# Ledger of designs, part 19: VHH binders against Phosphatidylinositide 4-phosphatase SAC2 (inpp5f)

Target 1, 352 residues: Phosphatidylinositide 4-phosphatase SAC2 (inpp5f), of Danio rerio (Zebrafish) (Brachydanio rerio) (a8e7c5r167to518)
Amino acid sequence: YKIFMDSDSFYYSLTYDLTNTVQRQGELGKSDQPLWKRVDDRFFWNKHMIKDLVDLQAPQVDFWVIPIIQGFVQVEELVVNYNESSDEERSSPETPLQEPTCVDDIHPRFTVALISRRSRHRAGMRYKRRGVDTDGHVANYVETEQLIHVHSHTLSFVQTRGSVPVFWSQAGYRYNPRPRIEKGERETMPYFASHFEKEVETYKKLVIINLVDQNGREKIIGDAYLKQVLLYNNPNLTYVSFDFHEHCRGMKFENVQTLTDAIYDIITDMRWAWVDQAGVICQQEGIFRVNCMDCLDRTNVVQAAIARVIMEQQLKKLGVMPPEQPLPLKCYRIYQVMWANNGDTISRQYAG
Below, E stands for the ipSAE of ESMFold2; O stands for the ipSAE of OpenDDE; V2 stands for 0.75 times the mean of E and O plus 0.25 times the DockQ between their complexes.

## First folded at step 7 (VHH; framework vhh_3k1k_2)

Design a3 (from c18f with E107T P108E S109Y; at its last look DockQ between E and O 0.63; V2 from the best seeds 0.00; counts 0 for: pae E 5.7 > 2, grease 24.8 > 24.2)
Fold by ESMFold2, look of step 7:
Structure a3 (fold): chain B 352 residues (1-352), chain A 124 residues (1-124)
Amino acid sequence: as target 1 above (352 residues)
Amino acid sequence: QVQLVESGGALVQPGGSLRLSCAASGFTFSRYSMRWYRQAPGKEREWVAGISSAGDYTSYEDSVKGRFTISRDDARNTVYLQMNSLKPEDTAVYYCAAGRYWFTELTEYEFDYWGQGTQVTVSS
């Protein structure tokens, strides 16, 4: 799979459908159809630029229409080495070779990739695009897929983020304006339901991780969300709140482990997509939907933490990691940089 | 050349207000979390407040909660600390710091930059 970046925001591939997860591509099956006929519409950003060509349905042009996503792609090859004597991540470029060359081939390797796909619906600036619209779309909706590749195995774990699907805004001229609800509870119900009907149709089960502060200015938004979840009353929807402020005081984001420990069984039961030469081994049986007010930094930290739990389970299952050890520190540092780059890119795309 | 320049420090009476600014240059400001620290004479430097790179998460040391507000203006490459209801124990040199990563398992000092400080004195 070859992925081309036209800019740090837009990505395409001549041979791989970047709009679909590994799992969705497996569900579509094999096809000689051109990529654009098999895309996930939510993430097909150049749809309207080529609409006249697509509407002609001429077979010759179909193979020249390449789907483009807005989002983030990063791929890294990592080596599992607990005996590495390399300098810390700030080492000099002139530092000599740190690893014995004759033994480096005995350490397991894996490829990790992040693919984030921003929905083309309800796109816009941070303070101008909040909540849900009358089509059931939410602001800053991003599907993030974490891929692991080892030998012939491809493993995939997917999460989503998106604005709280009620009608709300932060209007005002001061920095940090007070958020407010724009439509009443009853008026909001059908649009909340429309959004989650589509989500349940796509992902089957959702575990909501709501990170909005439970006190102060954000409380009105969190309360509205919970009320709509209760009114919707769908058994495929699980609601979890995490008091990010209380647990991560002092910018101690490692304390998100309190959340991942508390929901560890839910994470494990979610599973992941696993494909090899023989076909589909298993599938992800739901999705985590994570939000804060803007679905940016807090959301990114929590998604990285959940994805790390899954990645360690995946690597241990494949025998790439010892079953009773954490990820090597160098691997973890690269992992954190990948997720930081993801967060920066999503933030830039949403904030301008 | 990376530079963080604090300004706005002054002598104020107890109960007064003051706004500190930290102007940044030489790096991509919007990619960095920003933090304020302070150091009183003869004491260790202590963390006061922090704001994430996207600006959607802020955190405060307990003694300043409700009195201090951190904010950022990415268009001006500036972070602010609005200090209200000032007390004599707030007297210190206030430092601005920048860090690229918000995960503390990475050293928070990787690519960290510090300003020279600005003096805040709260005295009758």
Scores: ipSAE 0.131, ipTM 0.597, lowest interface PAE 5.7, mean pLDDT 80
Fold by OpenDDE, look of step 7:
Structure a3 (fold): chain B 352 residues (1-352), chain A 124 residues (1-124)
Amino acid sequence: as target 1 above (352 residues)
Amino acid sequence: QVQLVESGGALVQPGGSLRLSCAASGFTFSRYSMRWYRQAPGKEREWVAGISSAGDYTSYEDSVKGRFTISRDDARNTVYLQMNSLKPEDTAVYYCAAGRYWFTELTEYEFDYWGQGTQVTVSS
């Protein structure tokens, strides 16, 4: 498929629906309907722009409307080679990934794609827009899909991020201002429920990973989140708290492994979407919803870590990677760069 | 040309406050994690504080925790270190560093860019 990029982090494809996951596309099946009628409405960024055209109810409109997403798309081809010593190519992350000229067909190859879709609902600057609204939409909601393609096999793993779904605000740009709860628990309950009812309807089961500090200024938001979860009391909602600042002190992001190890069974049980020429092999049975305060760097690190665990499982299942070996260092580096770019792009979008 | 320029260093009394600034140019500032280091006379350079590229993660050395605050302004391509309750032990040259910290195996010496430093002296 061909993906086109616009300068402002907008993406579209003439041949691929960027608004739907591989799993959702499978569920929708083959349709004669125009693309814009099959899209996930949450991620149809230019819907408002085409409203007037759609209202004309002219058949010609169906052929001209191309759904656009705001978010991030990157595709890389990776080669599994364990003999390449990591030390030599200090490739500056700014150095364009030299096309692996690996001429030698001796090593397994696979394609990785990362697609982030930003919700058109309550998209705004991170300091100006927080929490949930009366429609159950949270600020800066992003669905991120990691795709692996090997031969005729396509595997997908989807995660989400979004603001803590309570009414809260944080004023100020320069100093870490204290977050404030804007509404009481009882008043918040219906809207919290509305948000997660829609999420459960879409993804079946949700595992919340809350990275908000358990101590300090952020604690009030974390406590409010947990309280709402307990009040809502939905069996399809699991809540996990991980104090990122405590565990990753000194910018030791590798300590996120403590989290992934702790939730390893949950990760494994969640599975992933897998399709081939014959059809659907398996489905993702739930979704991780990861958040911190801004849902940016901390969230991105954790999502990348979870997705890496899944990727390794997937590649081993496919026989692309040997058992009990980690991802080759070169692959890992490229992987990290992709997620870094994802994080950077989303961050820029949050900044306005 | 890539440049990091520290400023704000001064002589202050114990218990005083200072705000250091590091102005960046010549690279995409918003994509880099920023760190402050310090080097006291006769001692090795030590890490003081760090902030992620988006600014939603910060970390501090234990000795400065609760007293120092790192922040960034991407619009101004500047990282700050607010230093409160300064102690004589905080006397050092303070350095700003920029790097991409997405790799778990990166050492503190693998930063892409360094400033020239600014002198902070805490004395009665």
Scores: ipSAE 0.457, ipTM 0.779, lowest interface PAE 1.4, mean pLDDT 90
ESMFold2 (binder alone), look of step 7: mean pLDDT 83; pTM 0.846

Design a4 (from c18f with S59Y; at its last look DockQ between E and O 0.01; V2 from the best seeds 0.00; counts 0 for: pae E 18.8 > 2, placed apart)
Fold by OpenDDE, look of step 7:
Structure a4 (fold): chain B 352 residues (1-352), chain A 124 residues (1-124)
Amino acid sequence: as target 1 above (352 residues)
Amino acid sequence: QVQLVESGGALVQPGGSLRLSCAASGFTFSRYSMRWYRQAPGKEREWVAGISSAGDYTYYEDSVKGRFTISRDDARNTVYLQMNSLKPEDTAVYYCAAGRYWFTELEPSEFDYWGQGTQVTVSS
């Protein structure tokens, strides 16, 4: 498929639906309907722009309207080679990924794609928009799909991020602003429920990973989140708290492994979407919803870590990677760069 | 031209407070992780505090935890260091540094841009 990029982090394809995951596309099946009628409405960014055209009910509109997403798309081809000495010199993430010159078909190859879809709802600026609204939409909602392509096999793993779904705000740029709760628990309950009812309907089961600090200024938001979860009391909603600052102090991002190890069984049980020429092999049975305060840097690191665990499992299942070995260093580096780019792009979009 | 300019350094008494600023120009500030370093006389340069590109992750040296706060204003291309409860041991030249990536542990040599520094002196 060909993906086109616009200067402002907008993406579209003439041949591929960027608004739907591989799993959702499988569920929708083959349709004679125009693309814009099959899209996930949450991620149809230019819907408002085509409203007037759609209202004309002209048949010609069906052929000219191309759905656009706001978010991030990157595709990389990776080669599994464990003999490549970590070019220490190329370890600078700033070194442009030299095109893998490895002409030799001796090593397994696979394609990785990262697609992030930003919700068109409440797409506000950082610090200005937080929490849930009366429609159950949360600030900075992003669906991120990691795709692996090997021969005729397509594997997908989807995660989401979004602001804590309570009414809260955080004002100020110069100082670590103190978050504030804007509404009481009882008043918040219906809107919290509305948000997660829609999420459960879409993804079946949700595992919340809340990265909000368990101490300090952020604690009030974390406490409010947990309280709402307990009040809502839905068996399809699991809540996990991980104090990112506490565990990863001093840029020890490797300590995120503590989280992934703790939830390893949950990750494994969640599975992933897998399709081949014959059809659907397996489906993702739930979704991780990761959040911090901004749902940006910390969230991106944790999502990348979870997705890496899945990717390694997938590649081992496919026989692309040997058992009991980690991802090759070169692959890992490219992977990190992809997720870093994803994080940066989403951050810029949220900042305005 | 890329430039980082630190300001706010001064002479203060123990227990006092200072706010340092680092104004950035000549590059896309919002894409860079920012870090404060300090160098005391006769000592090696050491990192003090860091903030991710999006500002959603902060980290501090153990000796300054609870006393110092790093923040950023992308609209003003500025990173700040609020220093409270200052001690004589905090006396140093403070430097601002900018790096492209924060998702890995960055060495000082991996930072792309550096300021000229601002002097902070804590003395009775």
Scores: ipSAE 0.107, ipTM 0.595, lowest interface PAE 2.7, mean pLDDT 89
Fold by ESMFold2, look of step 7:
Structure a4 (fold): chain B 352 residues (1-352), chain A 124 residues (1-124)
Amino acid sequence: as target 1 above (352 residues)
Amino acid sequence: QVQLVESGGALVQPGGSLRLSCAASGFTFSRYSMRWYRQAPGKEREWVAGISSAGDYTYYEDSVKGRFTISRDDARNTVYLQMNSLKPEDTAVYYCAAGRYWFTELEPSEFDYWGQGTQVTVSS
């Protein structure tokens, strides 16, 4: 697929629907319809700009209407080579080099891609930066898809992030503002339910990972979230809390492993989408929905950690990664940079 | 019911050629990687060659590279091993295996499907 970047992190492709996950593409099936008629509406950013053209009922326009997303795209090819540092140390400019084609034939390769799709809902300047609105849409809603490609196989794992879906704010005219709840518990119930009704319809099962601090300034927001989850009482929602600041003080992000270890069976049972030339091999059985207060740094770190667990399971099943050995350090460094770039891009879009 | 049936094993002189076949049934053949293993008398079963589910990647044990060629025919649900320049150390029972994954590890897995084997003997 060709992917083009416009300014301000807008992306499009002439032949691929960037608005849909691999799994949703499979559920739609084959079609002769133009891309814009098959999009996921949540991520179709140029919908309203193009509606005048489609109202002319000119069929030739269909091929010129290209769906655009706002978000992030990065693609990297990785090689599983455990001897790279030793080869560099033993290499000499005066020694004839071994032909690289022979070396490449013995090292498994895979492609990793990240595609983040920001919801077009709540995009205007008049919308609050926090919580849910009366249409059931939440602030800073992003769907992130991690893709693995090897030979004829395409594997996909999807996560979402989004603001706590209650009515709240944290915008200060004070020198030390605190978050506050803007609507009562009963008044909030139908809008919370409206949001999650759409989410359950789309993803079937959700595992909520709430990273909001359980003590101090953030507690009021975390408590409101839990109360609404309990009132909604949907068996397709699982609620998990993890106090990120308590466990990861001093930038000890390796302590996120406490969370991924605790939910390892949930991660494994979630599975992923797997497609090859013959069709769909398996599908993802739900989604992780991760939030902190603004769904930026803490959320990005946790999503990267969950996606890494899945990537390792995927690579082991494909035979690219040996079952008892981690990937080469270079692979993990590139992975970490990809997710860091994702977080930086989402942060810039949120601030604008 | 999954079934793998090897054929084509024979007695052949050193330097000769032989083509093994493995016919598969009971699963969607085009979705599985296929491998050949061999077991010489008194030795452990060892990996020989493999081919991805799409047929676009082949890989070989070092001692057979350049002499053996693995291929697949998805229309006939069959994988082949073309064995050229045969040596006495190639004497073994050759087994066909289907893996759960498009690309499987060299070690046999408890989840692999196996054939009954076909004897290849290289002797003058």
Scores: ipSAE 0.000, ipTM 0.110, lowest interface PAE 18.8, mean pLDDT 77
ESMFold2 (binder alone), look of step 7: mean pLDDT 81; pTM 0.823

Design a5 (from c18 with L103G T104S; at its last look DockQ between E and O 0.01; V2 from the best seeds 0.00; counts 0 for: pae O 9.6 > 2, placed apart)
Fold by OpenDDE, look of step 7:
Structure a5 (fold): chain B 352 residues (1-352), chain A 124 residues (1-124)
Amino acid sequence: as target 1 above (352 residues)
Amino acid sequence: QVQLVESGGALVQPGGSLRLSCAASGFTFSRYSMRWYRQAPGKEREWVAGISSAGDYTSYEDSVKGRFTISRDDARNTVYLQMNSLKPEDTAVYYCAAGRYWGSELEPSEFDYWGQGTQVTVSS
């Protein structure tokens, strides 16, 4: 499939539905319907632009309307080669070097893609919009899908980010303003519930990863979030708090491994979407919803870390990677760049 | 030297059960997905079951679903096919194959290694 970029923020494809995950596409099945009728409405960014055309109810419109997403798309082809990696990352001496690694290539190859889809609901600048609204939409909601493609296999892992789903605000751009709660707990409850009812309906189970500081100015928002989770009391919601600043001070992002190790079983149990030509092999059984205050850098780092764990598991299951070895250094570098670009792009979009 | 050796084939009555084994040597077994194929006299070789390298995913031909179970023991470098409720139509030479990739639509030519096969006969 071909993906086109219109500026730094908008993406479309004539042949692929960028609004739906691999899993959702599988559920929808083959359809003769035009793309715009198959889209996930949340991520159909140009829906408002085509309203007049759609209202014409002319068959010809179906050929002219192309769904556009706001977000990020990057695709890379990676080669699994441990010869370029550090000595520590090289294959075990016990592994015969002469074993075929791939049927067609000297080294196994796979394609990785990142697709981030920004919700058209309550999209705005990070300091201008926060929290949940009366429709259950949260500010700056983004669905991020990591895709792995090998031969006829397509694997997908999806995560989301979004503002803490309470009524809160934070004023100012150039300083760290104190966040404030705008509504009480009881008043917030139905809207909090509305948000997560829709999320559970879509993703089955949610694991909340809240990266809000457990101390300082952000604490009030974290406390409000937890309180609502407890009040809502839904068994399909799991709440995990990780103080990113405490653990990763000084840009020690490697310490996010503490989190991924702690939730390793959850990650494993969540699984991922896996499809081939014959159909669905497995499905993702839940989703991580990661947030901090602005759902940018901290969130991106954590999402990348979780996704990396999944990717390594996927590649090992496929036989692309040997067991008990990390991703080759070159692959890891490209991977890191992709996620960094994702984060940067989303950040720019948040900034306006 | 790479070797796959199938065993467990026998003559059984309809409704009976068999367990096939395929012992692998000469390669890193845990890195390979494994499949069972079968070939009846005068028929083409057909896919029966597959298991991923990690053993977490399995797939089956429709005709054997619910009756056959594929499993693997990496410590023993062995893949198994538990065959229950056998039918005369299951009569064939059963082959194991090893490949680097997992997938139900992989062609036989995409597998790196094959066994010599074991005969399974289901007859009254």
Scores: ipSAE 0.014, ipTM 0.245, lowest interface PAE 9.6, mean pLDDT 89
Fold by ESMFold2, look of step 7:
Structure a5 (fold): chain B 352 residues (1-352), chain A 124 residues (1-124)
Amino acid sequence: as target 1 above (352 residues)
Amino acid sequence: QVQLVESGGALVQPGGSLRLSCAASGFTFSRYSMRWYRQAPGKEREWVAGISSAGDYTSYEDSVKGRFTISRDDARNTVYLQMNSLKPEDTAVYYCAAGRYWGSELEPSEFDYWGQGTQVTVSS
């Protein structure tokens, strides 16, 4: 598929529906309809800007209307080569481009792609657009899809992030302000429920990963979240908390492994969407919903770690990655940069 | 060309305060986590504090917790280290560093950028 970037933040494709995951596109089935008629409305950013054209319902207009997402797209080709020393030794800018040969078959190759889709229902200035609104929409809601492509196989793993769905705020930066709850527990309940009813309808089961600090300034927000989860009492929600500051002290983000080890069976049982020439092999059974206060850097680190566990399972299943041996270090470096770029883009869009 | 320039190092009496600045250029500052390191004479360089690229996560070495505060100003491409209640043990050259990786195992030649350092001396 061909994906175009209109700015640093907006993406479109003439032939691929960027608003839908691989799994949702499979569930929608085949259609002759133009892309804009099959989109996920949450991520259809130019809907209102082209309303007059879309409302005409004319066949010629259908080919002019191209759905646009706000988010992030990056695609990287990776090579599994355990003899790799450095980029300079492996390749040279002065070396002519070589056509693919049987030499390419010596080392397995795979494609990794990230597609992040920001919900159009809220734009956030950091610290001012937080929590849930009266329509059940949360600030900084982003669906991130990690795609793996090997030969004829397309594999997809999807996660979401979004603000804690209660009514809360935090004043401007000038005096290191404390977050505050704006509405009481009872008053908040129907809007919390409205948000998660839509989420359960879409994803069936959710595993909440709450990264809000369990001490200090963030505690009031984390406590409010847990109270609402307990009051909502939906068996399709699983609640997990992880004190990011406690476990990742010293910016040792590799210690997120404590979390992924603890929930390893949940990650494994969630599986992924897998499509090949014969059709759909399996589907993802639910979704992780990850948050910290603003759903930025801490959330991004945890999502990358969860997606890495899945990617390794996928690559081992396909025979690209040997059992009990990590990928070459270069592969992990590229993977981490992709997720860093994702986090940077989401942060820029949230800040406005 | 990437450049990190530290400033604000000085001679300070014990119990005093000092604010270090690190001005960045040659890269998109808002995409990088920023860190402060220090190196005392005859010692290895050690991590002091870090702040994530979005600024929503900070962390500190145990010996400076509660005394030092890291902050960033993306509009000025600058990271700060506010140092309070300074002790003679804080005497060192302080370096700022920029990285896009999350973790303690970064190779500076590949991803981290380093400044030249600024001297902080805590003495009577």
Scores: ipSAE 0.106, ipTM 0.586, lowest interface PAE 6.0, mean pLDDT 80
ESMFold2 (binder alone), look of step 7: mean pLDDT 82; pTM 0.831

Design a6 (from c18f with S33T T104D E107T; at its last look DockQ between E and O 0.61; V2 from the best seeds 0.00; counts 0 for: pae E 4.1 > 2)
Fold by ESMFold2, look of step 7:
Structure a6 (fold): chain B 352 residues (1-352), chain A 124 residues (1-124)
Amino acid sequence: as target 1 above (352 residues)
Amino acid sequence: QVQLVESGGALVQPGGSLRLSCAASGFTFSRYTMRWYRQAPGKEREWVAGISSAGDYTSYEDSVKGRFTISRDDARNTVYLQMNSLKPEDTAVYYCAAGRYWFDELTPSEFDYWGQGTQVTVSS
């Protein structure tokens, strides 16, 4: 179970550390320590609010302290049912309250959850916080974890989003807003490097998916990103660009499949975290880092598409989904709504 | 209950400008991708412009790119279409549409909500 508090999109759980991925929790091992002692500091939003309590260093207060994230949490149970309707079906009257059906359901089931956790670093609003700072933190940095749970199996796939880690801004006034580079290429190098050194330390390998338009007003930002990636020259970074505007013209977001098809082997080789009662079965071997200018709608669409590819591989491996057939449309509709809600929540937190 | 109401359509001379508005009610506007379509007499309805729910992605049909600008004001539940350098071929009824399911292609018949339209006439 989880307790949700949607007061400015803050979430907590009495029994689960929302700041850590399944993989990071597995790496920490078993512990009877209170949740706040094991948090991922990037996502521990109430750290300063309860500092005096933790400074007491009294064991009894440790279990009253609950870590809080800013982000998004949604959990849905899905049923793999390819039958849309039946002419011979029986119907039963329902009460006004939501009552469970009394009919046994033999179809496979799985739980899907999204947990997005926003970094507390460089966390200001869109027009005041873009790009990287001198500590190597980027604006709108969000780690999104997609969980699949079936029986005793827990599967996890994690992605990050974050502003292009150069020094740039875009005016808040709404007349032909044009992004502007604030520091030169050489001055930016150490801060770009410091950001990605932390990212490589955490995730080992990164695949950058840059969705910035390759023409027009966004080009200056995309060019700066590529130049810094080339100067940084780290073999643990892979750089992929996808002109979202041209490929998804007409708001045809299904054309993101062009990207996921092109990088399908990279997605498959990334794998995912898998734990069960016996322990850790496998781990995710890196992370996708996805951005557009603000890391909002375009980023969310691409992350959902990448996570969908992984989810289908996970479900086929577990035997929940047949190997030669897509999930029922109802499952994909719910999946789309979950990711849309994620995007809406991230947008409210960053853009207003 | 749910309404999309377009306004701002008028008769203008070639080279003129208009700003269309589409006011929304009865649904959570900020969660929807908003689109403008147009239909001239005897022609099929065609897509003109779209704006994503967060407003950070816009797309335009090639013949209007650079002349039309779509925008949204979530506080007022309104989407706008600023139309500059109008041409006689822009003459049409302009419709506002809202959609939520954005992973898969949607046809005009599959959008969640449509407006009634507003007439734009560019004299020739």
Scores: ipSAE 0.341, ipTM 0.713, lowest interface PAE 3.7, mean pLDDT 81
Fold by OpenDDE, look of step 8:
Structure a6 (fold): chain B 352 residues (1-352), chain A 124 residues (1-124)
Amino acid sequence: as target 1 above (352 residues)
Amino acid sequence: QVQLVESGGALVQPGGSLRLSCAASGFTFSRYTMRWYRQAPGKEREWVAGISSAGDYTSYEDSVKGRFTISRDDARNTVYLQMNSLKPEDTAVYYCAAGRYWFDELTPSEFDYWGQGTQVTVSS
């Protein structure tokens, strides 16, 4: 499919629905309806801009309405070759991504795509928008889909990020201001429930990965989150706390593996979407909802780590990777850059 | 031209406080992870603190935990290191470094930009 970039933040396609996951597209089935009528409303960023056109109720308008997402899209073709060294040039931020050179057709190839789509609800900068609103929407809600394409197979794994769904704020732009709770537990309960009822309806099961510090200034937000989870008491919610700062002290990001190892069974049970020419092979049975305070850097690292585990499983299942080997270093580096770019782009959109 | 310019280094007594600044220019500051390193005479350069591009994550060397605070002001393209309760062992040239990526395999040598450093001396 052809993807167009209007800027660093806005993406559209004339041939592909960027608002829906592979799984949702499968569920919607074939339709004669125009694209804008089939989109996920949450991610239809320019919906308000086309309101006047839609109100005309003229069939001719359908041709002119192209759904736009705010978020991130990157597509890379990777070659599985364990004999190749890492591409140092690609790891340099000052070097533009070069087209793959020296394609060896004897090695397995696969395409990876990252699509992040930001909710149009509660748009705004991070210090102005935090927590949940009365409609159950949370700040910085982003759905991220990792796609793998091999031959006729398309595999998808979806994660979400979003602000802690309580009423809270963090005033100030410069000095890690103290977060504060804006409403009591009882007052928050119906809105918390509203948020997660919608989430459960969409994704079936949610595994919350809360990266908020368990100590210090962030603790109050983490405690509020946990309390609401307990009060809500929904069997379709699983709550996991992982103190990112504690575990990754000294820039030891490899310690995120502690988390992925701990939730490995959950990851495996969640599965992923898998479709081929014959149809749906399997579906993703839940979703990871990852958050920290801003749902930016820490969240991106953890989502990338989880996604990597899934990708390796997928590639092994497809026979693209041998079962006892990790992702080739060159592939891994490109993969890391993709997620880094994703993180950077999402950060710019929210943090300013 | 890309530049990182450290400032704020001084001679201070043990228990004193100092704030270092690193002013960046010539690149999109907000997209870069910033780190402070230090190098004492006859010793290898060691990592001290790091802050993510969005400021959403900070990390510290164990020896400076609770005493040092890293922060950034993207509007001013500046990263700061607030140093409290300084010790003689903190004496070193402090360097600012900028890197675009934030992942586990990133090494100090892979940082894109470095400052010239600022001298911090803690002595009675």
Scores: ipSAE 0.317, ipTM 0.703, lowest interface PAE 1.8, mean pLDDT 90
ESMFold2 (binder alone), look of step 7: mean pLDDT 83; pTM 0.852
OpenDDE, look of step 7: ipSAE 0.011; ipTM 0.267
ESMFold2, look of step 8: ipSAE 0.319; ipTM 0.701
ESMFold2 (binder alone), look of step 8: mean pLDDT 82; pTM 0.842

